# Designs tried in a protein design chat: VH-VL binders against q96il0. Part 328

Target 1, 167 residues: q96il0
Amino acid sequence: APERGAERRDTAPSGVSRFCPPRKSCHDWIGPPDKYSNLRPVHFYIPENESPLEQKLRKLRQETQEWNQQFWANQNLTFSKEKEEFIHSRLKTKGLGLRTESGQKATLNAEEMADFYKEFLSKNFQKHMYYNRDWYKRNFAITFFMGKVALERIWNKLKQKQKKRSN

## First folded at step 14 (VH-VL)

Design Za19 (framework fv_ebrasodebart)
Fold by ESMFold2-Fast, scan of step 14:
Structure Za19 (fold): chain C 167 residues (1-167), chain A 120 residues (1-120), chain B 108 residues (1-108)
Amino acid sequence: as target 1 above (167 residues)
Amino acid sequence: QIQLVQSGAEVKKPGASVKVSCKASGYTFTEYYISWVRQAPGQGLEWMGWISAYETYTNYAQKLQGRVTMTTDTSTSTAYMELRSLRSDDTAVYYCARDQSYLPRGHDYWGQGTLVTVSS
Amino acid sequence: QAVLTQPPSVSVSPGQTASITCSGDKLGDRFAYWYQQKPGQSPVLVMYEDSERPSGIPERFSASNSGNTATLTISGTQAMDEADYYCQAWRSSTAYVVFGGGTKLTVL
């Protein structure tokens, strides 16, 4: 109860690394958005009896997440930098300062910004095409391994049934 | 036949820059990253960085930040590594190696290596 | 700076089993890779994704990766296996490539 105050969350022995981390969950959990990539990281739960195939799937998912996070962190930084350069250039062309009289960053209207978005998308079309190709291939590989893990679990259950019937 | 063929040996003075090329053949260039790995005489392998074939993803080793630039030319399936402000401790054999962009398969094919000697 | 630690040298007699270790914090949560390098030659990938063997690599090569330690095992070691061996992994905090310091395997 609340009147009891904060009590020990887990009485697991010292050195035990595998457990159900957040509040009675034995599943993967999702963190807050990363500052640079704006993607939510997934922290993978490691089961006590993880098979080699399950371990391989987890490592593949982790590597894919880190790859995806790095791509979007770099993309977001590039977008922000080029956006600021575009705004600065257009304000200079119009004879305007970088700050408004209120001290806020000077901005362009939606019609003016449409030129930047069109240019940015056009410039990055090939890059996003290759990203999407690799993203699809990575997810196909993950799905394939998920299928193998599911099949392994079904096979193990069937083996247990056969073993009991043979006795 | 999968091959990575590197440019020939270079001798440079301290403060100069060197640009090593790595021409790929026998596979779809845009499906692999190219890593650059160097090895000083009698020393171990040191990763310098890698680049995606479309140049949208490059990571450089921290100690080489600001001195190294990696580029690609997809029309010739060639990767380049330029190292600037050369020092005597940059003397090494420089290797290019491919690694798959969508699976972590490791560096399965390597170039023959390029010896870069930096001396006065 | 060192992420992956290998013994600098390992010595084994022909026909013995050689074991080369590679240690790093939570290395068993990452894929490990092994490279063989003979004098004057480029490295050759001998094991990938912890325990997978590339085509052309003898069956006597095997590997494991668990906890903080990855291990390359060469059964029935032959004179031709004498070489430098390097482990490699992705570093979990940076998602970039890191090599171990290398191990010189001597077959005597």
Scores: ipSAE 0.630, ipTM 0.837, lowest interface PAE 1.2, mean pLDDT 83
Fold by OpenDDE, second read of step 15:
Structure Za19 (fold): chain C 167 residues (1-167), chain A 120 residues (1-120), chain B 108 residues (1-108)
Amino acid sequence: as target 1 above (167 residues)
Amino acid sequence: QIQLVQSGAEVKKPGASVKVSCKASGYTFTEYYISWVRQAPGQGLEWMGWISAYETYTNYAQKLQGRVTMTTDTSTSTAYMELRSLRSDDTAVYYCARDQSYLPRGHDYWGQGTLVTVSS
Amino acid sequence: QAVLTQPPSVSVSPGQTASITCSGDKLGDRFAYWYQQKPGQSPVLVMYEDSERPSGIPERFSASNSGNTATLTISGTQAMDEADYYCQAWRSSTAYVVFGGGTKLTVL
């Protein structure tokens, strides 16, 4: 009895970019595009005197980035897999092999691939809607905390100026 | 009200498999991750893995790789955890838990737990 | 694997302040979560995102994060607060959830 190959259910790629900025960096760094998500990772600088609000903002930004990395890494993998399956199925239906007479990988034309893209988008429509909704929520929260941090910094600068005038 | 209701207690022999269910209600099932956590008698909490309810991609603890499978049924808002090749040290209360967002973060709602006993 | 470290036990008298620490590598880069578990019950989320309190959790519960250490503080500890407490975070590199070893809080 042929051992039914255990369908390796695609584990979510650990989409964390291995990009490491220089240890002595005092600013945020942008890495090269991740090979799975194609998104550029940002390494966030941690100030020595980071306030609780700054810390919260940093953590929110970091988590949002990781969320995006994981989402797109998985989406790209799924897309690639389904695309390949579609091509193979269509070639088989046409009575064509997976390779041309010249030994090149057989491909479908743009019109045939348009059907795949339409179907893929339709199938993933709800997923994209959820993604977009959460993207807006996350960015709204980040923007809100950016405002808070900005106000806190202004206030701290004013207090320091007052203290210097009183001495 | 948000609720996670798990299947009942199981008694299994070594080498057998167990499948625990977790029915979710009171929220949009497809918008959250489900994590599975177990607790051996008198021990701490051990994370087993998480599953995206909609995308159906999974992440399993390294210790359980190859033995655990998590699945979801979106039509019934139910998550499943299957553990194979059971051993005596798999005796534990198994919990499903909802993660707070589209990331595996904290667990804001928990099932009541399912006792799985592995005995010869 | 980076483990979150908690003291195995903490004892306090009624009305006193209990403090439970959770230390781990890179914990300063992630939010900490805290759970209360009473005997025979499921864990209950008591603190999320380092210092946020869920609805229904008493104000005597608070949490903070400093560097790689998260701290759960229970002010005016009551007998009903006797339980096991677990910290939790997730790892960015693997997206694994990690729990602390748990702390048994005893109210004497």
Scores: ipSAE 0.609, ipTM 0.832, lowest interface PAE 0.9, mean pLDDT 89

Design Za2 (framework fv_ebrasodebart)
Fold by OpenDDE, second read of step 15:
Structure Za2 (fold): chain C 167 residues (1-167), chain A 120 residues (1-120), chain B 108 residues (1-108)
Amino acid sequence: as target 1 above (167 residues)
Amino acid sequence: QIQLVQSGAEVKKPGASVKVSCKASGYTFTEYYISWVRQAPGQGLEWMGWISAHEAYTNYAQKLQGRVTMTTDTSTSTAYMELRSLRSDDTAVYYCARDQSYLPRGHDYWGQGTLVTVSS
Amino acid sequence: QAVLTQPPSVSVSPGQTASITCSGDKLGDRFAYWYQQKPGQSPVLVMYEDSERPSGIPERFSASNSGNTATLTISGTQAMDEADYYCQAWRSSTAYVVFGGGTKLTVL
């Protein structure tokens, strides 16, 4: 069986933000914008006595963040690539080269680029719709678990107060 | 003087691949496009695609999509065209040509051509 | 792929005017290029942007565009002008290059 040459999918480098918060941090940290997604990563603090609900919330937030980072990293890469390809294609269509007679990089005007943006948005419309849908679903879920965690914390505080009154 | 010098003639079997080179000289290589055109024996000119020399953006003819790859080496001012899954009907003289960078002047300089023969 | 249509052959007597047509859809919106190819040689650009001549091309070569038809005209045709001639255009939608089928010019 001939080994199907693995198409090196140019896997967008998993933009694991190299941001490492200080070891003694007791809160969430926001990193600088990721170079690929342009999103600021959040390093989530893990409490020593994390409840199962708190853990679930943290994991959901982390997964959602990773999902967002990957989506936008890929989208930005695709956009950049297609934009440059469009510019080159359009210059070629016009019979122009990569540089002007003055040696400057040849560019397209805003009107010409408007066609690219329109086409790009049209092509990616469905993708963006799905993203938006999933973004809302994820955020609703996060909000729901935030509420549950809040209730749990209230309940635990009440139990502690009752125990102190009984002793 | 501007010159495009291509690699020598190739004989290939069906299913094989061929890679033709085109060395450019006499101008700033990275500022121009390179087109590839082929001509079967006794037939007309067939455009295959173009490549931007510096950024290596490509546009391939639909008929050759998936079988052709164009690349450039800016350090040697050389363009390459690879054609895969060769068939008998791929037998042709293959030309590289420069597309002028500043004005729509078409293909102003051509290589000498490379004969590729596909035979069993 | 849109095709540029050329007559397969044109014959002319020495000193007469040869005319080679190239017809294509939406050709009027784009510049046509013309190439001369002699047997065993690479194509040579003889006309660009419908009516411009590269350096070294004789003045007897001219080109015009009317509607969807480009025309290469060779006045005072010489024996050395016997060759295959190809028109070429660009496709704005795809940035593809399109060649005509070629015309064999015979000088009788």
Scores: ipSAE 0.016, ipTM 0.553, lowest interface PAE 8.0, mean pLDDT 85
Fold by ESMFold2-Fast, scan of step 14:
Formats: C-alpha cells, structure tokens, sequence
Structure Za2 (fold): chain C 167 residues (1-167), chain A 120 residues (1-120), chain B 108 residues (1-108)
C-alpha cells in the first residue's frame, strides 16, 4: 500500500489525487475524468486575499464536487458488480461456462440483459430521485453563496473607488 | 420535537453480533445522514461510519470494514448499525447522530447512546 | 491515518478566554466542527462550518480554521463550560469523518 500520508492527501476520490492546476494560474481549471466516477474535477484557484466568505464558498464547492464524485463512483461500481452477478447467475442457469473459448468474459444478449437493466433502474429509482433533490439543493446553496461573494466584491470595489476619490 | 431514540443496552460474548437501532422523529428522515460514533470507557469519540437515509451514501471506517453494516428503514424512520465478530475492545457507548445531506452542517442532534458490553 | 491533534487538557480562570486548538495536515482546507460533552451526556454541537454558531449556543463561543489549525475560543469562560471538547473534520475525498482526541477544559 502507498504511504498513508499520500493516500490522506488525495484531493478527490480515486485516480485524480495530486493532479495540480497550472502554476501561476489565476483561474479555476478542469482536470481529467476520474477513473471510477468518470467526472472531471474542478481545482479551485485560491486568491492571496481570500475573504472568509470566499473561503466558505470554495469549501462548499469542493465538498459538493467530492460528494458528487463519491456518488457516481459508488453507483458505477454497484452497477458493474450487479451486472457481473446477473450474467454469471444466468449463465449458470443455462449450464454455460463463465469464459468463452478465447478466454474472454461470456456475455448475455440484449434481450436477456433487458431484465437486468429494468431491475437496476427500478431498484435505484429512489436513490437517483434523492440524489437529484440533494444536487439541486446543494447548487441552490452554492448559488446563494456565489451571490453573497459577488455582492461583497461589488461593495469592496465601491469602497475602494470612494477612498481613491476622497484621497 | 427532533429526537433520535436508540435501543437499550446489550451484553454480548466475544464473537457474537449486536444490532443497535436509532429511531428518528420530528424531521424529514430522508434529508439527513446518520453517523454512528462510539466511545470506549474513558476514551474519545470514534467515527464508525455514516449512511444516508436512502442508502445511496454509505461509508465505513476502514478499521471496521467487513465487520459493520449500516442500514435504514425509511417507512419507520429508523437507522441500524450491526457490528459482527465482537471483541472485548468493542465495549463502548454507541451513538447515532444526524447530519444534513445537502450541506455539511455537523452532527446537530444525537441519540442518548447505547452501552454495548463485550465480556466472556 | 487522518489524525486531528488536540491538547489533552486546558485550564482557565473564570472570566478568562479559553483557547482549544485542533491540528491536522491542511485542516484549513476542510470544514471544522466542535462538540461539547459533559460526563454521562451525549455530545452537543457548539460550532459548525469553521465559525458558525448553532441556535442556543452562547455568543461567547467562536471559532476559526486556517492552515493546519482550527481553534475554538470561549470568551468570559464560565464554570458551566467545563467539559470535554472534540473537534471534527469532514474529509470528503476519503469519504469519512474524523474526530480529535478531545480536550478536557477545567475552569478554576
């Protein structure tokens, strides 16, 4: 196993840890897709004079990103595991081996897989419904804080302009 | 009005399993995660894992992986934590606590705790 | 192993400011939380999201989180504040919660 310190310093679930934004970047940047979630992580630029409100927004956005990546990584793993279990179960029922003559994994035809897809979608309907609810609520919260940060920046610019005029 | 009520104390032998319940009331159960946190006598708080009410997000502490299972029953607003292959060092007060699913607000309400004693 | 380090004990005189620290690598990049626990009782959330105070928690409680250290500050400390205090961080990249070892606050 890699050093625990290196694992602890992972900035995103599986495969995207330690990917660094371009040096001297003044903007957010988008990384490569995560191995398990297939989502592209956003690495947030940290201003030198980050306000407490800007810091809170950044932490909320980062937490929401990691929440989203964890959901899809777990969902993709669950799908793959249950798909393999279904295929193996159906092949056993048909008296067929788990591997082809070429040594590749044996598969079922589209008609046989339709039962699995229907069951998986039905089984996960509630999970996806609650994911969407939480996703919208999280984005509402982020939008609210983005508005607060924008208002703070406008106020600070106005204060700065007034001070320059007074001096 | 918001309450988390846990099942009563348990005494178990090494190797047995225990299942603790946590019944939530006074809020929308599906909008919160339930964390399980234990505390050995005279020791600090140790996080065991958490589960979303709809079970889409379930994570266990690495040291308990393979021994713990967390589940929910949304029809009764109840969370469960089952710990298997009990050892004497599993003797602790086990707490359930809620945390909001869409914002990381912290564990604002806690159950009263369930003492689990593992002895031969 | 994500570890949050707290001093095992802190002593303060009544009316003085108590400061309890919680240290962890890059802790300031995550939200920190604080819990108060009195003997025989469940923990009580006293601070969340670094510096936010729950309804019902006295205004004399405040907190900060920067760099590697989160700090809980209790101004005008009272006898009723005597308790064990635990910090907590949410480490979403590893999808788990971690608690500090706890600090016993004594008011003498």
Amino acid sequence: as target 1 above (167 residues)
Amino acid sequence: QIQLVQSGAEVKKPGASVKVSCKASGYTFTEYYISWVRQAPGQGLEWMGWISAHEAYTNYAQKLQGRVTMTTDTSTSTAYMELRSLRSDDTAVYYCARDQSYLPRGHDYWGQGTLVTVSS
Amino acid sequence: QAVLTQPPSVSVSPGQTASITCSGDKLGDRFAYWYQQKPGQSPVLVMYEDSERPSGIPERFSASNSGNTATLTISGTQAMDEADYYCQAWRSSTAYVVFGGGTKLTVL
Scores: ipSAE 0.625, ipTM 0.829, lowest interface PAE 1.2, mean pLDDT 84

Design Za20 (framework fv_ebrasodebart)
Fold by ESMFold2-Fast, scan of step 14:
Structure Za20 (fold): chain C 167 residues (1-167), chain A 120 residues (1-120), chain B 108 residues (1-108)
Amino acid sequence: as target 1 above (167 residues)
Amino acid sequence: QIQLVQSGAEVKKPGASVKVSCKASGYTFTEYYISWVRQAPGQGLEWMGWISAYEEYTNYAQKLQGRVTMTTDTSTSTAYMELRSLRSDDTAVYYCARDQSYLPRGHDYWGQGTLVTVSS
Amino acid sequence: QAVLTQPPSVSVSPGQTASITCSGDKLGDRFAYWYQQKPGQSPVLVMYEDSERPSGIPERFSASNSGNTATLTISGTQAMDEADYYCQAWRSSTAYVVFGGGTKLTVL
C-alpha cells in the first residue's frame, strides 16, 4: 500500500513544505554511552529525499563510528584486564588475598597504581599515535564529503533558481 | 607492485595447529588492516578475523574465537594467522587480504592463498 | 549461516546484462563490496563502497545498494566475466566482515 511506503515519515514532524529549521526532529540523535567503549552512538537522521552523496556521507560516518567504538571497547577491556592482573600480581607479592576482610575487591593505593598507569600509557603510546593519525584521516574524509554535500545543495539551489527564471 | 605473499601448503593431523604467514610489500604496512578469509573446497568465502597491522588490535569471527590468533611483525611487514585444534572441516584455502585502516575501500589486494589440508 | 543471501547461479548469453543480487536486513544502510573469483585464483575487488569501481575494472561493471538489496550489474557480459561473485559488507553485530554465499555466473 502507499501508506506503508510513507511509514518512514510517521514519526517525523508531520507535513510541511518547508523542511525544518534546525530542531531535534530534523537532526541526528545521540544515544546513551556504550557499556564497553563509553562512547555515545550517533543515530543518523535519514531524510526522505536523501541523495546518493548524502547516503555515502551517512555510511562513512556510521562506519567511522563503529570503528571508533570497536577500538575503544577493546582498549577499555585491555586496560581493565591488565589493571586486574597488575593488582593481583602486586597483592600476591605482598602475601595478601584478592579480597579485603570486608569481602570487597582488594585495591592498591594511588602511588602503587601510578606505576601501572605510566607503564600502560608508555606501552600503548605508539598504538594511540596511529589511532590518532587514522582518526584524523577519517575525519578529513568525512569533512571532504560534507563539503561535497554542501556544494551539491548549492548547485541544487542554483538549478532551482534557474528553473524559476525559466518558468 | 603491491603484493601479499603467503607461506606454502600445509598438511596437518586433527588436533594439530597451523600458522600461516602473509608477507606484505610495496606499501606502508601500518596503514592497512589484514583480514584472513578461508574457503573450503567448493564452498564460499568465510571471514575469520582481521588485525590492525600496527596496533595488533584483532577481531575474530565468533565461530573461531578461542581457536584463532592473529599477529603481526612490523619489522618484516608480515601478518600471521594461527589456528589450533584443527578438525577435518578446517580444510580450506586460507587467504590474507588488506583493507585501509582509515577509509573502508574493500579488500583490494589478496595473497595467493595457502591450502591447509587436515586429514588423518 | 550467512546474513547475506545471493542466488547460487546466474546464466546469461554473451552481450546480455547480468544482474547478481545480495540481500540482507538493512543492507542499504551499509557499504557493499563485490569480489570476482575465477577457478584456482584469489578474489579480485570489482566494486567498492556500493557503486565505486577500482582502477582496471571495465566500465561495464556497475552496482547499486538500497533498502535490503545490493545489486552487481554487468552490461554486455563477456566470456571473461564468467566467475564466482561474492558480495561483502561490514556488520559490527555479527562478524565485522560478512560475505554472501556467492553466485556462479555462467556465460553461455
Scores: ipSAE 0.561, ipTM 0.784, lowest interface PAE 1.6, mean pLDDT 83

Design Za21 (framework fv_ebrasodebart)
Fold by ESMFold2-Fast, scan of step 14:
Structure Za21 (fold): chain C 167 residues (1-167), chain A 120 residues (1-120), chain B 108 residues (1-108)
Amino acid sequence: as target 1 above (167 residues)
Amino acid sequence: QIQLVQSGAEVKKPGASVKVSCKASGYTFTEYYISWVRQAPGQGLEWMGWISAYEQYTNYAQKLQGRVTMTTDTSTSTAYMELRSLRSDDTAVYYCARDQSYLPRGHDYWGQGTLVTVSS
Amino acid sequence: QAVLTQPPSVSVSPGQTASITCSGDKLGDRFAYWYQQKPGQSPVLVMYEDSERPSGIPERFSASNSGNTATLTISGTQAMDEADYYCQAWRSSTAYVVFGGGTKLTVL
């Protein structure tokens, strides 16, 4: 049997891939890790009788997921680019080529790379701090809407129970 | 009072660069993204990109092909948009607008706009 | 490729209901936003998150978003409502922010 949730590549400038959830799924579906962000996307199940409040929650979760994926895709690309530039700069300073005689990518030793990691972490400290702030605020908003949806479902159950008692 | 105030009109030659500023006041600058949106004469709104108020977290419209750079100065609560290699079709009013970084509420406050004319 | 399509113009008589549509593939799966722009002025946010009104926007403004179409509805249209209207959606898979082409509302 073929693997469920086949990945479909519709290429955007950002290189984001799309996934189609299984046709018979009654639950949210988790896809494979995104190539750029390395995060697993969640595909949200749309119930047949979705309320306006449930729709708002689903849209909020979808937007938060895409925001998170874009942040980490961009961060990973920036890290890789700056790491490569650092390595090339240091190899040039040492008078060395970018490839070994075996055709392998030339690398720096751990002591030399430690300077890059320290610089990268220091440079990005404030950015990651603000990312964490926004991430927590977004999850608070999602939790709030989840609470509203739960209350709506409880009230709908109570209304149905009262209707059955009156008959 | 929440306000976004942009720099004044510019006239540039093709091939030149322009840098537009947007000074924010009346709110916590680091809690909002700043979008840049342009509008050619008689045309619609075109999104150019956005920047978080903390530096170097940006998303740019692909069609600008690496010609745009957005920056911020948190000490002055100012956002900047630089567009390079100007063409005649870059003639437009350029707007800055804010949106919440943690919950997209839409662009609730806009700058007054900066007219950039590219002519030879 | 993922663009938002609006009619170029809509005309209504004063006091009548105006409807402005915005169409895009699976637009109803994302939040839609609406902006009003009068000549020589900056855009003003009139609707956010599909159907929410900012403080100061009259109750006669309402909106919906379902399937492929978002709709801005202005009941009891007044001369002051004459403006260009733009829809916007958030689409990180293509461009992050996308605007519709705009609709000129004429109140005659």
Scores: ipSAE 0.528, ipTM 0.779, lowest interface PAE 1.7, mean pLDDT 83

Design Za22 (framework fv_ebrasodebart)
Fold by OpenDDE, second read of step 15:
Structure Za22 (fold): chain C 167 residues (1-167), chain A 120 residues (1-120), chain B 108 residues (1-108)
Amino acid sequence: as target 1 above (167 residues)
Amino acid sequence: QIQLVQSGAEVKKPGASVKVSCKASGYTFTEYYISWVRQAPGQGLEWMGWISAYESFTNYAQKLQGRVTMTTDTSTSTAYMELRSLRSDDTAVYYCARDQSYLPRGHDYWGQGTLVTVSS
Amino acid sequence: QAVLTQPPSVSVSPGQTASITCSGDKLGDRFAYWYQQKPGQSPVLVMYEDSERPSGIPERFSASNSGNTATLTISGTQAMDEADYYCQAWRSSTAYVVFGGGTKLTVL
């Protein structure tokens, strides 16, 4: 009975960067590019007296980052997989092996690969449109909360100045 | 209106498999993830895993690794959850739930639940 | 796996304020979600992103987060609010969804 090759169902890469900044950091840190997404993760600083608005902003930024990491990790994986399948299919159609006589991995020319890129972009067009929409929505929300936090900080500074003048 | 409609109740023997369906409507199916959550009688909610509707990427709870398979059919906007090697402790109501895109955030819409009974 | 911890039960008199807590590691870094479940029914989202209320949820429902503790508050608790309540969060390291153990709210 032919061993039905267990279709390695591609588990979503855990797009969480393992980058840990120093514990005593008082600022945001940028990590190296993630292996899967190629995006640089940001570790956000947590103030000791973080306000509820600051916390919400931080959480939104963190989630948006993770959303981006996950999207691009998945996209890159899909791209790599489909690219490999395309190459294999085309080589097979040409009666060529996966390796050259010199033992190198057989490749397609730029024109043949252009067809792949066109097809890939067409196939993923809707996905990219949804991504872009959500990207704008998320960044708008972040910007809005950045404004709120800025106003809150100004207000708190004014209150502190008034209290110092009254004493 | 957004709806998740699940398949009917199942009775299975130990060692058997069950496949539950969840048909989504009222939204763009490919924009969201689907999570599966189960609840044993008198117990709390247990997350089983999620699947991306577009890429078919999956993430399963460690406890269920090797026994659970989640799939989607984009043409019918239907998610499927298969649980194999059923045990008595797999007796539960199984729910599908909608997650936000690319992140398993809060579940804003739930199926009606599917009772799976595993009995000798 | 770090579990979200909830009290198993909370009891309140009608018209009083009910508070249900949910504690967990790094809950201060993630949004909390709250679900209401009545007997024989599917869970219903009652609060999202720590303090946001879905459409159709009464204003008496509110939620807050302080450090690693999320709190669901029900002001002017009614008999219809008797249910099981679950908190939920997402783990970035594993992309797992995690539920609390649930809290049974009884209106006496």
Scores: ipSAE 0.678, ipTM 0.864, lowest interface PAE 0.8, mean pLDDT 89
Fold by ESMFold2-Fast, scan of step 14:
Structure Za22 (fold): chain C 167 residues (1-167), chain A 120 residues (1-120), chain B 108 residues (1-108)
Amino acid sequence: as target 1 above (167 residues)
Amino acid sequence: QIQLVQSGAEVKKPGASVKVSCKASGYTFTEYYISWVRQAPGQGLEWMGWISAYESFTNYAQKLQGRVTMTTDTSTSTAYMELRSLRSDDTAVYYCARDQSYLPRGHDYWGQGTLVTVSS
Amino acid sequence: QAVLTQPPSVSVSPGQTASITCSGDKLGDRFAYWYQQKPGQSPVLVMYEDSERPSGIPERFSASNSGNTATLTISGTQAMDEADYYCQAWRSSTAYVVFGGGTKLTVL
């Protein structure tokens, strides 16, 4: 019958298969997008036997995440506010109200909005450049600490192998 | 030599505004945030906000939102803090202090402080 | 409302160990910092990133941060250590930077 050997066929040589759930691992969790920054927060998993170096890396990653979220929340609010002020100002200059005859929010056409986008990008060029510099430096620091954690784990495995060899 | 030098003492009436300056020297100004921290007579330290050069990052304490504005002038390596609608409980020594923009190293250098007295 | 709570005062005899605590919800998940302030002077950073000591700060200063409590420890306390001590952490929900209420260390 087809049932014979079905259990064996579900198991890969390594013990993991696409037809069976992968081995459970403790990992970071990803939350829903923040309303203001539109970024998904990461909830960092705390290992049972976290080393001081692993704790330092986790704290640095958490702080960097909150820094990044605050930057984008502020940038998104600034964009929305300045866009609305620009539209309001242009409609007032034309002698138009903020609402159409149907009661909907009045808008400008693509050609008029192009002026706003050009000015916004030019005005914020230096701010975005320095954000990118700091973002790269923060990621370099995180990568450096990730490397230190990796070396610590390799060293611990080597110590374990030496101990097993002597026994 | 790393140094933060602040403007001199100010006496203001309630409802006025004050603008304090903090001139940095001896380091690359654009690689650090400048925090503003105040201390009322006999009281503890209160964080007001911080700013980076070119406004790449700016954040104000919720309590002061709408009354405080922080700016920088990178050509002179100077940070500014303006506090509006002054009240008597704004009487304090105002400090500027630097912190790294890419590592949370803490406020390693502080200005000498600026006494702002608000009285009628 | 205090986010970070410190005892108002701590007294020790010269040569004894002083311990100053700073308590806050889940403070051990954040970096803690310590500042020393003498009368009429600006604060001085004495400990950063929980337990790191800046260049120029004596070895008798040490610190830890675990659970809800960060602790500054001064071994062999000297008269020159008499000052106000402030802890600091970062919190994104209320302010990026928050200070403890301060502890006056008296060396008698």
Scores: ipSAE 0.636, ipTM 0.843, lowest interface PAE 1.2, mean pLDDT 83

